# Designs tried in a protein design chat: VH-VL binders against Translation machinery-associated protein 16 homolog. Part 24

Target 1, 180 residues: Translation machinery-associated protein 16 homolog, of Drosophila melanogaster (Fruit fly) (q9vxy4)
Amino acid sequence: MTNLRKELEKCKHPNSRKTKALGKKARRQNNKHKVRLGHAIKSNITGEKLSWFLGQIDEGRTEPLRPQELEDLIELYFTRFDEELEQINLKQSIGKHRANQHAARKDVITMTLEKERNEFRTGGLELMNLCDPLKLKMLRDWDGSALSVQHLKLDLVSYNMLQRLKEQSKKKETSEQMET
Key: E = the ipSAE of ESMFold2; O = the ipSAE of OpenDDE; V2 = 0.75 times the mean of E and O plus 0.25 times the DockQ between their complexes.

## First folded at step 15 (VH-VL; framework fv_ersodetug)

Design c2 (from a4 with light chain V30R; at its last look DockQ between E and O 0.80; V2 from the best seeds 0.69)
Fold by ESMFold2, look of step 15:
Structure c2 (fold): chain C 180 residues (1-180), chain A 118 residues (1-118), chain B 112 residues (1-112)
Amino acid sequence: as target 1 above (180 residues)
Amino acid sequence: EVQLVETGGGVVQPGRSLRLSCAASGFTFSSYGMHWVRQAPGKGLEWYAVISYDGSNKYYARSVKGRFTISRDNSKNTLYLQMNSLRAEDTAVYYCAKDYDSEGMDVWGQGTTVTVSS
Amino acid sequence: DVVMTQSPLSLSVTLGQPASISCRSSQSLRYSDGNTYLNWFQQRPGQSPRRLLYKVSNRDSGVPDRFSGSGSGTDFTLKISRVEADDVGVYYCMQGTRYPYTFGQGTKLEIK
């Protein structure tokens, strides 16, 4: 990248074919680096989320989650900022003057949670469907690294999807009881 | 000059109650949060409670939650600590301290001694 | 709760010599507003505590320049460039980033 910058400096004539070509090359190189950083950041965020969900499941459990269990974990996940919010609210309230830094962080948390709750109630959160035994096995086999997380195939898990899975479980249970 | 003066200490038996007062002067008491900190004989400092400037929010250390109550009367410029169900391990010097813009405890009182002994 | 660990727990220092006290926290003391709420207190024999430094390195009014603070994250230091007779007492670090506030164990400073 040092060489590319140096090549651009050699082209002092604006609007030349060479200057335009080098400018496009520099923009593409910058875009490639930004995309690579974006993938690394997303992988870290996804990895932390999946690690959180994995940490809620007993190490000895091999059966997939019931749809209600996954729904309960998702609701628990939404409470992950409760202690931080309590600390922010308390710290803001102590003296008569409020620090604007406290308000900014609280607003970010609130918007994050509102976005996630809305996604869950509409098109779904980007998670692994732990009601699927193959997905649970994939999460168990994951080494926890951000590098390997990009190979996991995520699902969109929504409230409506979980309600449909609950209904499918009830139909199978009733049908099996009637056959017996 | 900012001053804090604790009173109400004494010798009490285990299981009894005691109320400490902290009289404030030299600043606008109703604009600042207040803390209670204690120091057992020969031991270090231990933080126990905070109350917001208007009394609307309070927080307690786990060891005293449910037994101690922090309160304030802004019309009297006075902070209080109600201590119930006292134990021998509550024996200490109790300090009140002024909060400064959430940067911690900038002014301390002289302390009042509580001794819990049968 | 954030655990605060001081070292050494006692110092014996010759008048005019420097002194250094270490304070380590079990987690970062950097708050979401960018500030680090690490404070230092001095307690002379028979007296109540007195704040020396706040937010790592800011001296309170009336605190001599020979007291200084440094550090970041989890590792902090109080330095006295030249110890004087009036410096005898116990020194505490405290974190105010997260409730409950927590103190180190204290460091007793004595003159040889």
Scores: ipSAE 0.576, ipTM 0.835, lowest interface PAE 0.9, mean pLDDT 86
Fold by OpenDDE, look of step 15:
Structure c2 (fold): chain C 180 residues (1-180), chain A 118 residues (1-118), chain B 112 residues (1-112)
Amino acid sequence: as target 1 above (180 residues)
Amino acid sequence: EVQLVETGGGVVQPGRSLRLSCAASGFTFSSYGMHWVRQAPGKGLEWYAVISYDGSNKYYARSVKGRFTISRDNSKNTLYLQMNSLRAEDTAVYYCAKDYDSEGMDVWGQGTTVTVSS
Amino acid sequence: DVVMTQSPLSLSVTLGQPASISCRSSQSLRYSDGNTYLNWFQQRPGQSPRRLLYKVSNRDSGVPDRFSGSGSGTDFTLKISRVEADDVGVYYCMQGTRYPYTFGQGTKLEIK
């Protein structure tokens, strides 16, 4: 990026073919950089999320989660900021003159939670379906790196998806009981 | 000059109650949060409770939660600590301290001694 | 709770010599606003605690310039450039980043 800027600065005529070409190249590079940065940020966020879920699963667990367990875990995930929010609220309330000092973080947390909850209720939260033994294994085998997140096959886990899985599980249990 | 004066300390038996007071002067009391900190004999400092400037919010250390109640009367420039179900481990000098915009405790009282003994 | 660990717990210093006290937190004390809410308190014998420093390195009014604070994240230091007789007492670090506020064990400063 530094070289293109220098080259652009050397251009005498802003409307020259060369200048326009360099400008276009610079824009492309900037856009690529933005895209890369966006991807990196997304990967980090996803990595943090997956790390959180991994941290909630017993290290020795080989059995996939039941749909209810995954639902409970997701609900627990939505409470992960409760303590921080409590702290923010408390700190903001202590003195009369600094009520807004921590508003930005609170807002970010609130927005994040709203988004995630909405995703879960609608299209699905980007997560691994931990009710799938293969996905659970994949998550467990994951090195925790944001860079390797891209190699993980993520699912959209929604409330409705989990409800369907619960129903399927019940049907399977009933069928097995009838065969015995 | 900002001044805090604790009162109400004394010797009490286990299971009894005691109410401490902290009289504030030299500043707009109603604008600042207030803290209670204690120090057991020969020990370090332990934070116990905070109350917001208007008394609407309170937070307690786990060790005293449910037994101690922090309150304030801004009309009297006074902070209170109601201590119930006192235990021997509650024996300490109790300090009230003024909060400064959540930057810590900038002014402390002289403390009042509470002794819980059989 | 955030655990604050001071070292040393006792320090004997010759008059006019420098002193240094370390304070380590079990968690980062950097808050979301970018500030680090670490305080240092001095308690002279038979007296109430007095705040010396707030936000790691800011001196309260009336605190001599021989007192300085440094550090970030989890590691903090109180320095006294030249120890005086009046510096005898116990020094405490305190984190105010999260409730409950927590103190270090205290460091007793004595004059050799």
Scores: ipSAE 0.723, ipTM 0.914, lowest interface PAE 0.7, mean pLDDT 93
ESMFold2 (binder alone), look of step 15: mean pLDDT 91; pTM 0.936

Design c3 (from a4 with heavy chain S102T; at its last look DockQ between E and O 0.61; V2 from the best seeds 0.63)
Fold by ESMFold2, look of step 15:
Structure c3 (fold): chain C 180 residues (1-180), chain A 118 residues (1-118), chain B 112 residues (1-112)
Amino acid sequence: as target 1 above (180 residues)
Amino acid sequence: EVQLVETGGGVVQPGRSLRLSCAASGFTFSSYGMHWVRQAPGKGLEWYAVISYDGSNKYYARSVKGRFTISRDNSKNTLYLQMNSLRAEDTAVYYCAKDYDTEGMDVWGQGTTVTVSS
Amino acid sequence: DVVMTQSPLSLSVTLGQPASISCRSSQSLVYSDGNTYLNWFQQRPGQSPRRLLYKVSNRDSGVPDRFSGSGSGTDFTLKISRVEADDVGVYYCMQGTRYPYTFGQGTKLEIK
């Protein structure tokens, strides 16, 4: 059960909903335009992250994720740039003078992943704790809007937190197997 | 004058092999990647393979992966395409092309014809 | 793979009149560096392809200024402001944003 379904991600793409809300706000209400645009961009980034995680979970699932499932999903998230990195590395290798082609993008990806992995291994990534049934329900009930994403209460999900939850689950399963 | 000249085409039976050559002149061959593109009779262009300037990296279209091998000899300024297990659908004019940093093939050869028929 | 779709596939034009060829991609061709790697090629009857334009609108050396390119994202256009006899042939768009490189089906231009 640790594998999550990818087939449904395309049905929940947030861009149409978030982009429409952002576009209308930017056009009609141009007051504080630079501040609102900055918030909208950051809210879209957060919304895209949450939508990615939501899209990996089967639409029919109602139970919270097991700690190992959330860990596997986070590790999968870290691989999201693999295809793009393969393309950049190929392009850089093609010509003798192309070694710096797309280097800025490659650097951004590398730094982003390094930061995210370090956060996961220390104080935690800003995510919804999908091992919590309330948090899973909040994510499923979310309308995909960039405006509403800024009002979601995120958690800090760390590697150590997930290891502790896995140990608690093992202890509970062992105890339940011993009872009649 | 930058020139690319393909040779090695011919008529072969299905299942056989051919090796195409592309002789380069008028530029520093060892600084540029090279491509192979084909065109079936009366059809459009189809990209098939690229090789890095030093030969260390290669990429193939799915339809020819495992059957075709791109290679180069920088001491001879020559690009190669080894085509194994040829099929009737591989019948085409084969062009070599020079890579350019605009992600486009700026100079093309004149082509060599490969005909795969029983 | 990025699918490139050209229209029309065939075009008959009177000498001196304009011609316009459309090319659409299945994905945005804008790369993260801000460049759009959309190229146009011309293939005259019996000849190998020749690059006309790169990065949407830049003409290669020796290409007349009556050839122009425009477009962004997924929709692109090649225009010939005044068609000349030497313009007969097939025109291809190609994307170089990601491997594998892919071509449109081609647009045959004839003088009527």
Scores: ipSAE 0.551, ipTM 0.820, lowest interface PAE 1.0, mean pLDDT 85
Fold by OpenDDE, look of step 15:
Structure c3 (fold): chain C 180 residues (1-180), chain A 118 residues (1-118), chain B 112 residues (1-112)
Amino acid sequence: as target 1 above (180 residues)
Amino acid sequence: EVQLVETGGGVVQPGRSLRLSCAASGFTFSSYGMHWVRQAPGKGLEWYAVISYDGSNKYYARSVKGRFTISRDNSKNTLYLQMNSLRAEDTAVYYCAKDYDTEGMDVWGQGTTVTVSS
Amino acid sequence: DVVMTQSPLSLSVTLGQPASISCRSSQSLVYSDGNTYLNWFQQRPGQSPRRLLYKVSNRDSGVPDRFSGSGSGTDFTLKISRVEADDVGVYYCMQGTRYPYTFGQGTKLEIK
């Protein structure tokens, strides 16, 4: 990686065409790096999320989740930090002088949960629709690597989506009962 | 010098209640959380309760939850442990210990002995 | 609950020789603030426990420099560089990262 910084340091005139060009190149490289880092972070977060969901599914399960099961699982997902929050709150409360020592982590958790809950209620949580047998299989076949997350076809799973799926399931059951 | 002195231990029958006290001196009692730790005869140490500096928050080990109540009176520099429905397995030396900013228990009392026997 | 496992449970040491006690936790003791809240306690015969070390390696006031602590994550060690007669007793590790606080089983140190 040509250390653009070193090349810039060799430039005698800050306003030279060469210096400006190198500066622009450096900015582009930095931006690309930032974008890559952002993607990596996102992939890690998504990978952790998917890993959590995978961990909640029985290894022997071959049938897709019912919409209600997925809803319940998502609700459970929103409680994943409850113990940690309890611990933070407890620790912060024990002594008079260190009440704010863990405030940063608490804030991050709180913000994360709020965001996720909001996504679920509105546009959807980025997740695999585990009510789809193909998606469940894809998740189960996933190697757990954040790098491979990009190969997974994610869905936006919302509360409303799940409600629609529930309604559809009920209609199918009713139709099958009428045909028998 | 920081000092903790436990009192209230004794011999009691199963199902009975006992109240332990821990008198604190040599530090600003109202600024620190306090713990109870017990040690059964010939056994190791077992943590079982903590109370915040102001008494507003309490946490218990599962083994004593619902039976034991930790409390404090900051005006008297005293920590309490109300023990109800005592069992034979509660037989132990009970220590009060001072918290140090969540870094652990830096000062311990001499302990008071509780014996639960038929 | 975090399980703390000490080894050995009993140690017989010759005066002036070093001693080492291991403590393992079932979970990482690194807290969200980056600190590791591991304590070591000494309990001499017939006495109350005394804290020796906090946050893995920090000595409490009055604790001799022959006591040292090390480790990270789940594996911790208490070392006594030169065992003295007054070091006889039971040593406990304790995790204070999560409630409930939990102790190791204790290691009994005896002099040969």
Scores: ipSAE 0.720, ipTM 0.915, lowest interface PAE 0.7, mean pLDDT 93
ESMFold2 (binder alone), look of step 15: mean pLDDT 91; pTM 0.931

Design c4 (from a4 with heavy chain S31Y; at its last look DockQ between E and O 0.65; V2 from the best seeds 0.63)
Fold by ESMFold2, look of step 15:
Structure c4 (fold): chain C 180 residues (1-180), chain A 118 residues (1-118), chain B 112 residues (1-112)
Amino acid sequence: as target 1 above (180 residues)
Amino acid sequence: EVQLVETGGGVVQPGRSLRLSCAASGFTFSYYGMHWVRQAPGKGLEWYAVISYDGSNKYYARSVKGRFTISRDNSKNTLYLQMNSLRAEDTAVYYCAKDYDSEGMDVWGQGTTVTVSS
Amino acid sequence: DVVMTQSPLSLSVTLGQPASISCRSSQSLVYSDGNTYLNWFQQRPGQSPRRLLYKVSNRDSGVPDRFSGSGSGTDFTLKISRVEADDVGVYYCMQGTRYPYTFGQGTKLEIK
């Protein structure tokens, strides 16, 4: 199956029917490899993100996060590049030559954070809802590998979802006050 | 011909101050960051401070932060190091050096000697 | 701070023979622009430092071809293919990838 390079080397006439068919087969194989690579990259990125969040939670904590706590962790996550940005800004400022050119890495970081903040404020970030005790337990039971991350069912965690969870807590408190 | 010449070194007692100057020639001084590096007698090189081409940014090694001030006057092509609250461990030869595109110090002065002794 | 470690700290070499100095960093010196800001300096007796190499392997103007640099990531080497009498002095590596800039301890090169 991954023998396409060998078959293409057998073809001595670049414009034959056989050569055109092998060219199409090689294109389909490249697309299949591209899809597999894309899944591996997403799994690694997701695994790194989940590991970051897990690392922020005290090992002795047994209860799920409050909605405000999860919101605070998400805001902290957005600051993860601060040290790197400080170094880039300083290094870029030293000589006039660098001050007059853009930094590709700084641009990538800026665009990544802008996209993530927008997702949080709209449809939500792909995360584990750590306000749910089952999701917190699933994250703690995870072995940290990119291979096993595909078995974790992610949630979309948005700013509005967290505000609704806060309102549900207030509504429950009000209802309990009226009952007593 | 790029040239850097340090002046202002001397013998001082602990707690006193000195101001070092570095006169630059042979290049457009206002395009480049500048550094101060020192070398204690018989010891290696230690980096201490940098200033951006326009003077807007400065960075100091932790050991001298708050005591030393790097500055520049682009109209005079001169770099300065104000050294306050001098200590015996500040005894060293002090070099100024030109930065090139953050590639490190491509041109160095000949140094000026500061001796701090009681 | 990035720690720079040189070995050996002292080196005795016969005239005309090669010399090699190792420099290791406590973290990668590859910057986000793809460059590696590792420099080598020479200080001859009684003189100020002189930059030999920048960005690992680029020789400064006037530096003889017998000086070369190599390495990547955290592990770097300065080589002198044929040591001459005026190579006596101390050699320093320095990283310029992150502030504060840091030097190795120096390697003293002696003849015989």
Scores: ipSAE 0.535, ipTM 0.811, lowest interface PAE 1.0, mean pLDDT 87
Fold by OpenDDE, look of step 15:
Structure c4 (fold): chain C 180 residues (1-180), chain A 118 residues (1-118), chain B 112 residues (1-112)
Amino acid sequence: as target 1 above (180 residues)
Amino acid sequence: EVQLVETGGGVVQPGRSLRLSCAASGFTFSYYGMHWVRQAPGKGLEWYAVISYDGSNKYYARSVKGRFTISRDNSKNTLYLQMNSLRAEDTAVYYCAKDYDSEGMDVWGQGTTVTVSS
Amino acid sequence: DVVMTQSPLSLSVTLGQPASISCRSSQSLVYSDGNTYLNWFQQRPGQSPRRLLYKVSNRDSGVPDRFSGSGSGTDFTLKISRVEADDVGVYYCMQGTRYPYTFGQGTKLEIK
């Protein structure tokens, strides 16, 4: 792939039609690369998240999660960094002169958790609705690769969504009890 | 010269308490975290407690959590270990060690021997 | 807890010959700051432990250059280029990446 940058450097006149064209092409390539990188990062993050959830589900489980189970699992997911945070805090506190050495990681974790919690409370956390047996099966059949994450149909799982599902489940149970 | 001197070791019966002290000199004691490490007879080293430079934070190994209390008096340049409910498995040489910016323990005391026996 | 595994547990070396001790951790010792908080300690007979190396390969003051450390992630090595009589003792690796700190079992170095 001809390094467009090298070609641009060979251009004698910055305002030449050729230079402008190459510049535009370079920008497009850079933007495409940025977009690809962004997608890759997102896929990795999503993959890690899904892997975490998959890891929490019993390998033999075929039944979908109850809404409460999924809620509990999500709450547990929000605690996944607690030990790391504890370690960071502890390490930072041990000596007088290194109080800020690990601030960056702590901040990233904190920000991530805040974001995720906010998503869950509002629009929804990008996740598979594991209360759906098809989604559970999809997750279980997933190869764990970030590349295949794009083939997974993700849902926005929110607190409100789960509450609605709980209500629906209760109604079904009540109706079934009345029919028996 | 940086020096740590442990005292307070002895022979005690199971269930009894013992308090160890570690006197620090040769450095600004109040700037460094301190550790307790023990070594059972003929065994390896076991870390079991750390205290922050100001005493505000403490962490214990599971094996001693709830029974041992690490503390310090910076005005006296002294580290303490209160050991309660002592068990035979607590028999060891107890070392205090100076932390160095969380890079490990750069200075150790000579150790004090604790023997828990009926 | 991170498990530290040393090998061998005992080493008999001829004076002037090199020695090598391996230490493996059950988890990566790379901390979030990119550092690896692995220490090596020497304990001579009847003495308290002495730190030889910190952060895998950094020698403490007064530690001879014949001692060197290497490794990354989960696998670490202490090397003594030329073993001397004063090197007799037990060597411990310790991870300081996560609390609780954990030591290897120790490697006893003896002279043949």
Scores: ipSAE 0.723, ipTM 0.916, lowest interface PAE 0.6, mean pLDDT 93
ESMFold2 (binder alone), look of step 15: mean pLDDT 92; pTM 0.939

Design c5 (from a4 with light chain S32T; at its last look DockQ between E and O 0.64; V2 from the best seeds 0.67)
Fold by ESMFold2, look of step 15:
Structure c5 (fold): chain C 180 residues (1-180), chain A 118 residues (1-118), chain B 112 residues (1-112)
Amino acid sequence: as target 1 above (180 residues)
Amino acid sequence: EVQLVETGGGVVQPGRSLRLSCAASGFTFSSYGMHWVRQAPGKGLEWYAVISYDGSNKYYARSVKGRFTISRDNSKNTLYLQMNSLRAEDTAVYYCAKDYDSEGMDVWGQGTTVTVSS
Amino acid sequence: DVVMTQSPLSLSVTLGQPASISCRSSQSLVYTDGNTYLNWFQQRPGQSPRRLLYKVSNRDSGVPDRFSGSGSGTDFTLKISRVEADDVGVYYCMQGTRYPYTFGQGTKLEIK
């Protein structure tokens, strides 16, 4: 690959044609790296999330989750940092010196969970709707690779969506009982 | 000169209780967390409990949780270990140790011996 | 709980020769602040433990420079460049990254 550092060291005037061309090349290369890294990071985050949900479902289960089961699983997911937070809180609290120090990791966790809870209560979390038998099968058939997660079609799963699915189940149950 | 001195050890029967004390001097006791560690005869070191500088947080090893209570009195520069429902397996030398910025236990006491014998 | 495994469990060394003690953890000891809370302690016969090293390689005050520590992640080593008669005792590694704190089994050092 081209040694951009050497070429930048040779540029002595910021407005020359050579300097402007080199600056544009550097911006394009940096943008390509950011896009590639962004795809990899998003795939890893999504893959870890889906693996977590898959790990909570018995390997022998074939039926889709009930809406309440998925809601309970999402609430459980929000507790995934509890042990790490307990360790951070404890370690920060032991000595007076640390007790007043910033805990950057704790802030990241707190912000992540607040964002996820807000998404769940509004437009929805990016998940597989495991109340759908096709989506459950897709998750089970997934090889667990972050690279292949890009081919999964995610849903937006929200609190309100789950409440509607619960109400639909009540209506169908009532209608079936009246017909028998 | 930092110094920790444990007292309160002795011979007790199984099922009884014992309270250990650790007197601290030579440092600002109320600024540091404190630990209890024990060593059974002929065995290695085993960590049991920690208490925060202000006493607000405590953590216990699973084997003693519910039976042992760590506490401190910052006005007396003293750390305590209340040991209830003692068992033969609790026979050991008990050390108190000063925490330093969660880097480890930088200063240790001389130890006090607890023997649980029927 | 993090399991700490020392090797060897006993070591006989000729006076003036080097000694090396290994310590392996069942999981990474790197904490969220980037530090590795791996400690080494020395317990001479009939005495309380004394901290030698903290955060892998930092010597406590009064610890001779012939003691050194190294390692990262899960694998750590205590080295004594020249063993002296006063080095007889048991050496323990300990992790302070995650509660409960846990010790290795100890390594007994003897002079042949």
Scores: ipSAE 0.656, ipTM 0.878, lowest interface PAE 0.7, mean pLDDT 87
Fold by OpenDDE, look of step 15:
Structure c5 (fold): chain C 180 residues (1-180), chain A 118 residues (1-118), chain B 112 residues (1-112)
Amino acid sequence: as target 1 above (180 residues)
Amino acid sequence: EVQLVETGGGVVQPGRSLRLSCAASGFTFSSYGMHWVRQAPGKGLEWYAVISYDGSNKYYARSVKGRFTISRDNSKNTLYLQMNSLRAEDTAVYYCAKDYDSEGMDVWGQGTTVTVSS
Amino acid sequence: DVVMTQSPLSLSVTLGQPASISCRSSQSLVYTDGNTYLNWFQQRPGQSPRRLLYKVSNRDSGVPDRFSGSGSGTDFTLKISRVEADDVGVYYCMQGTRYPYTFGQGTKLEIK
């Protein structure tokens, strides 16, 4: 990686065409790096989320989740920090002088949960629709690597989406009962 | 000097209740959380309860949850443990211990002995 | 609950010789603030427990410098550089990272 910084340091005139060009190149490189880092972070977060869901599914399960099961699982996902929050709250409350020592972590957790809940209620949580047998299989076949998350086709799973799926399932059951 | 003195121990029958007290001195009692720790005869130490400095928060070990109640009176510099539905396995020396900013228990009392026997 | 495992459970040491006690936790004791809330306690025969070390390696006031603590994550060690007669007793590690607080089984130190 040509240390653009070193090249910039060799430039005698800050307003030279060369210096400006190098500066622009450096900014582009920095921006690309930031974007890459952002993507990496996102992939890690998504990977952790998917890993959590995978961990909640029985290894022997081959059938897709029912919409209600997926809803329940998502609700359970929103409780994943409850114990940690309890611990933070407890620890912060024990002594008079350290009430704010763990505020940062608590805030991050709270913000994360709020965001996720909001996404689920509105546009959808970025997740695999585990009611789809193909998606369930894809998740199960996933190696758990954040790097491979990009190869997974994610869905926006919302509360409303799941409600629609429930309704569709009920209609199918009713139609099958009428044909028998 | 920081001192903790436990009282209230004794011999009781199973199913009975007992209340322990811990008198604190030598420090600002109302600023620190307090713990109860017990030690069965010939056994190790077992933590089982904590109370916040103001008494607003309490946490119990699973083994005593629902049976034991930790409380405090900051005006009297006293920590309490109400023990209900006592069992033989509750037989132990009970220690009160001072918390130090969640860094652990820096001062311990001498302990009071509770014996639960039929 | 975090399980604390001490090793050995009994130690016989000659006066003036070093002693070492291991404590292992079932999960990392690093808290969200980056601190590790591991304590070591000494209980002499017929006495109440006394804290020796907090946050792995910090000595309480009045604790001799012959006592030292080390470790990280899940593995911790209490060392006594030169065992003295007054060091006889039971030593406990305790994790204070998560409630409930949990103690090791204790290590009985005896003099040969």
Scores: ipSAE 0.741, ipTM 0.923, lowest interface PAE 0.6, mean pLDDT 93
ESMFold2 (binder alone), look of step 15: mean pLDDT 92; pTM 0.934
ESMFold2, look of step 16: ipSAE 0.642; ipTM 0.871
ESMFold2 (binder alone), look of step 16: mean pLDDT 92; pTM 0.936
OpenDDE, look of step 16: ipSAE 0.738; ipTM 0.923
ESMFold2, look of step 17: ipSAE 0.629; ipTM 0.866
ESMFold2 (binder alone), look of step 17: mean pLDDT 92; pTM 0.938
OpenDDE, look of step 17: ipSAE 0.735; ipTM 0.921

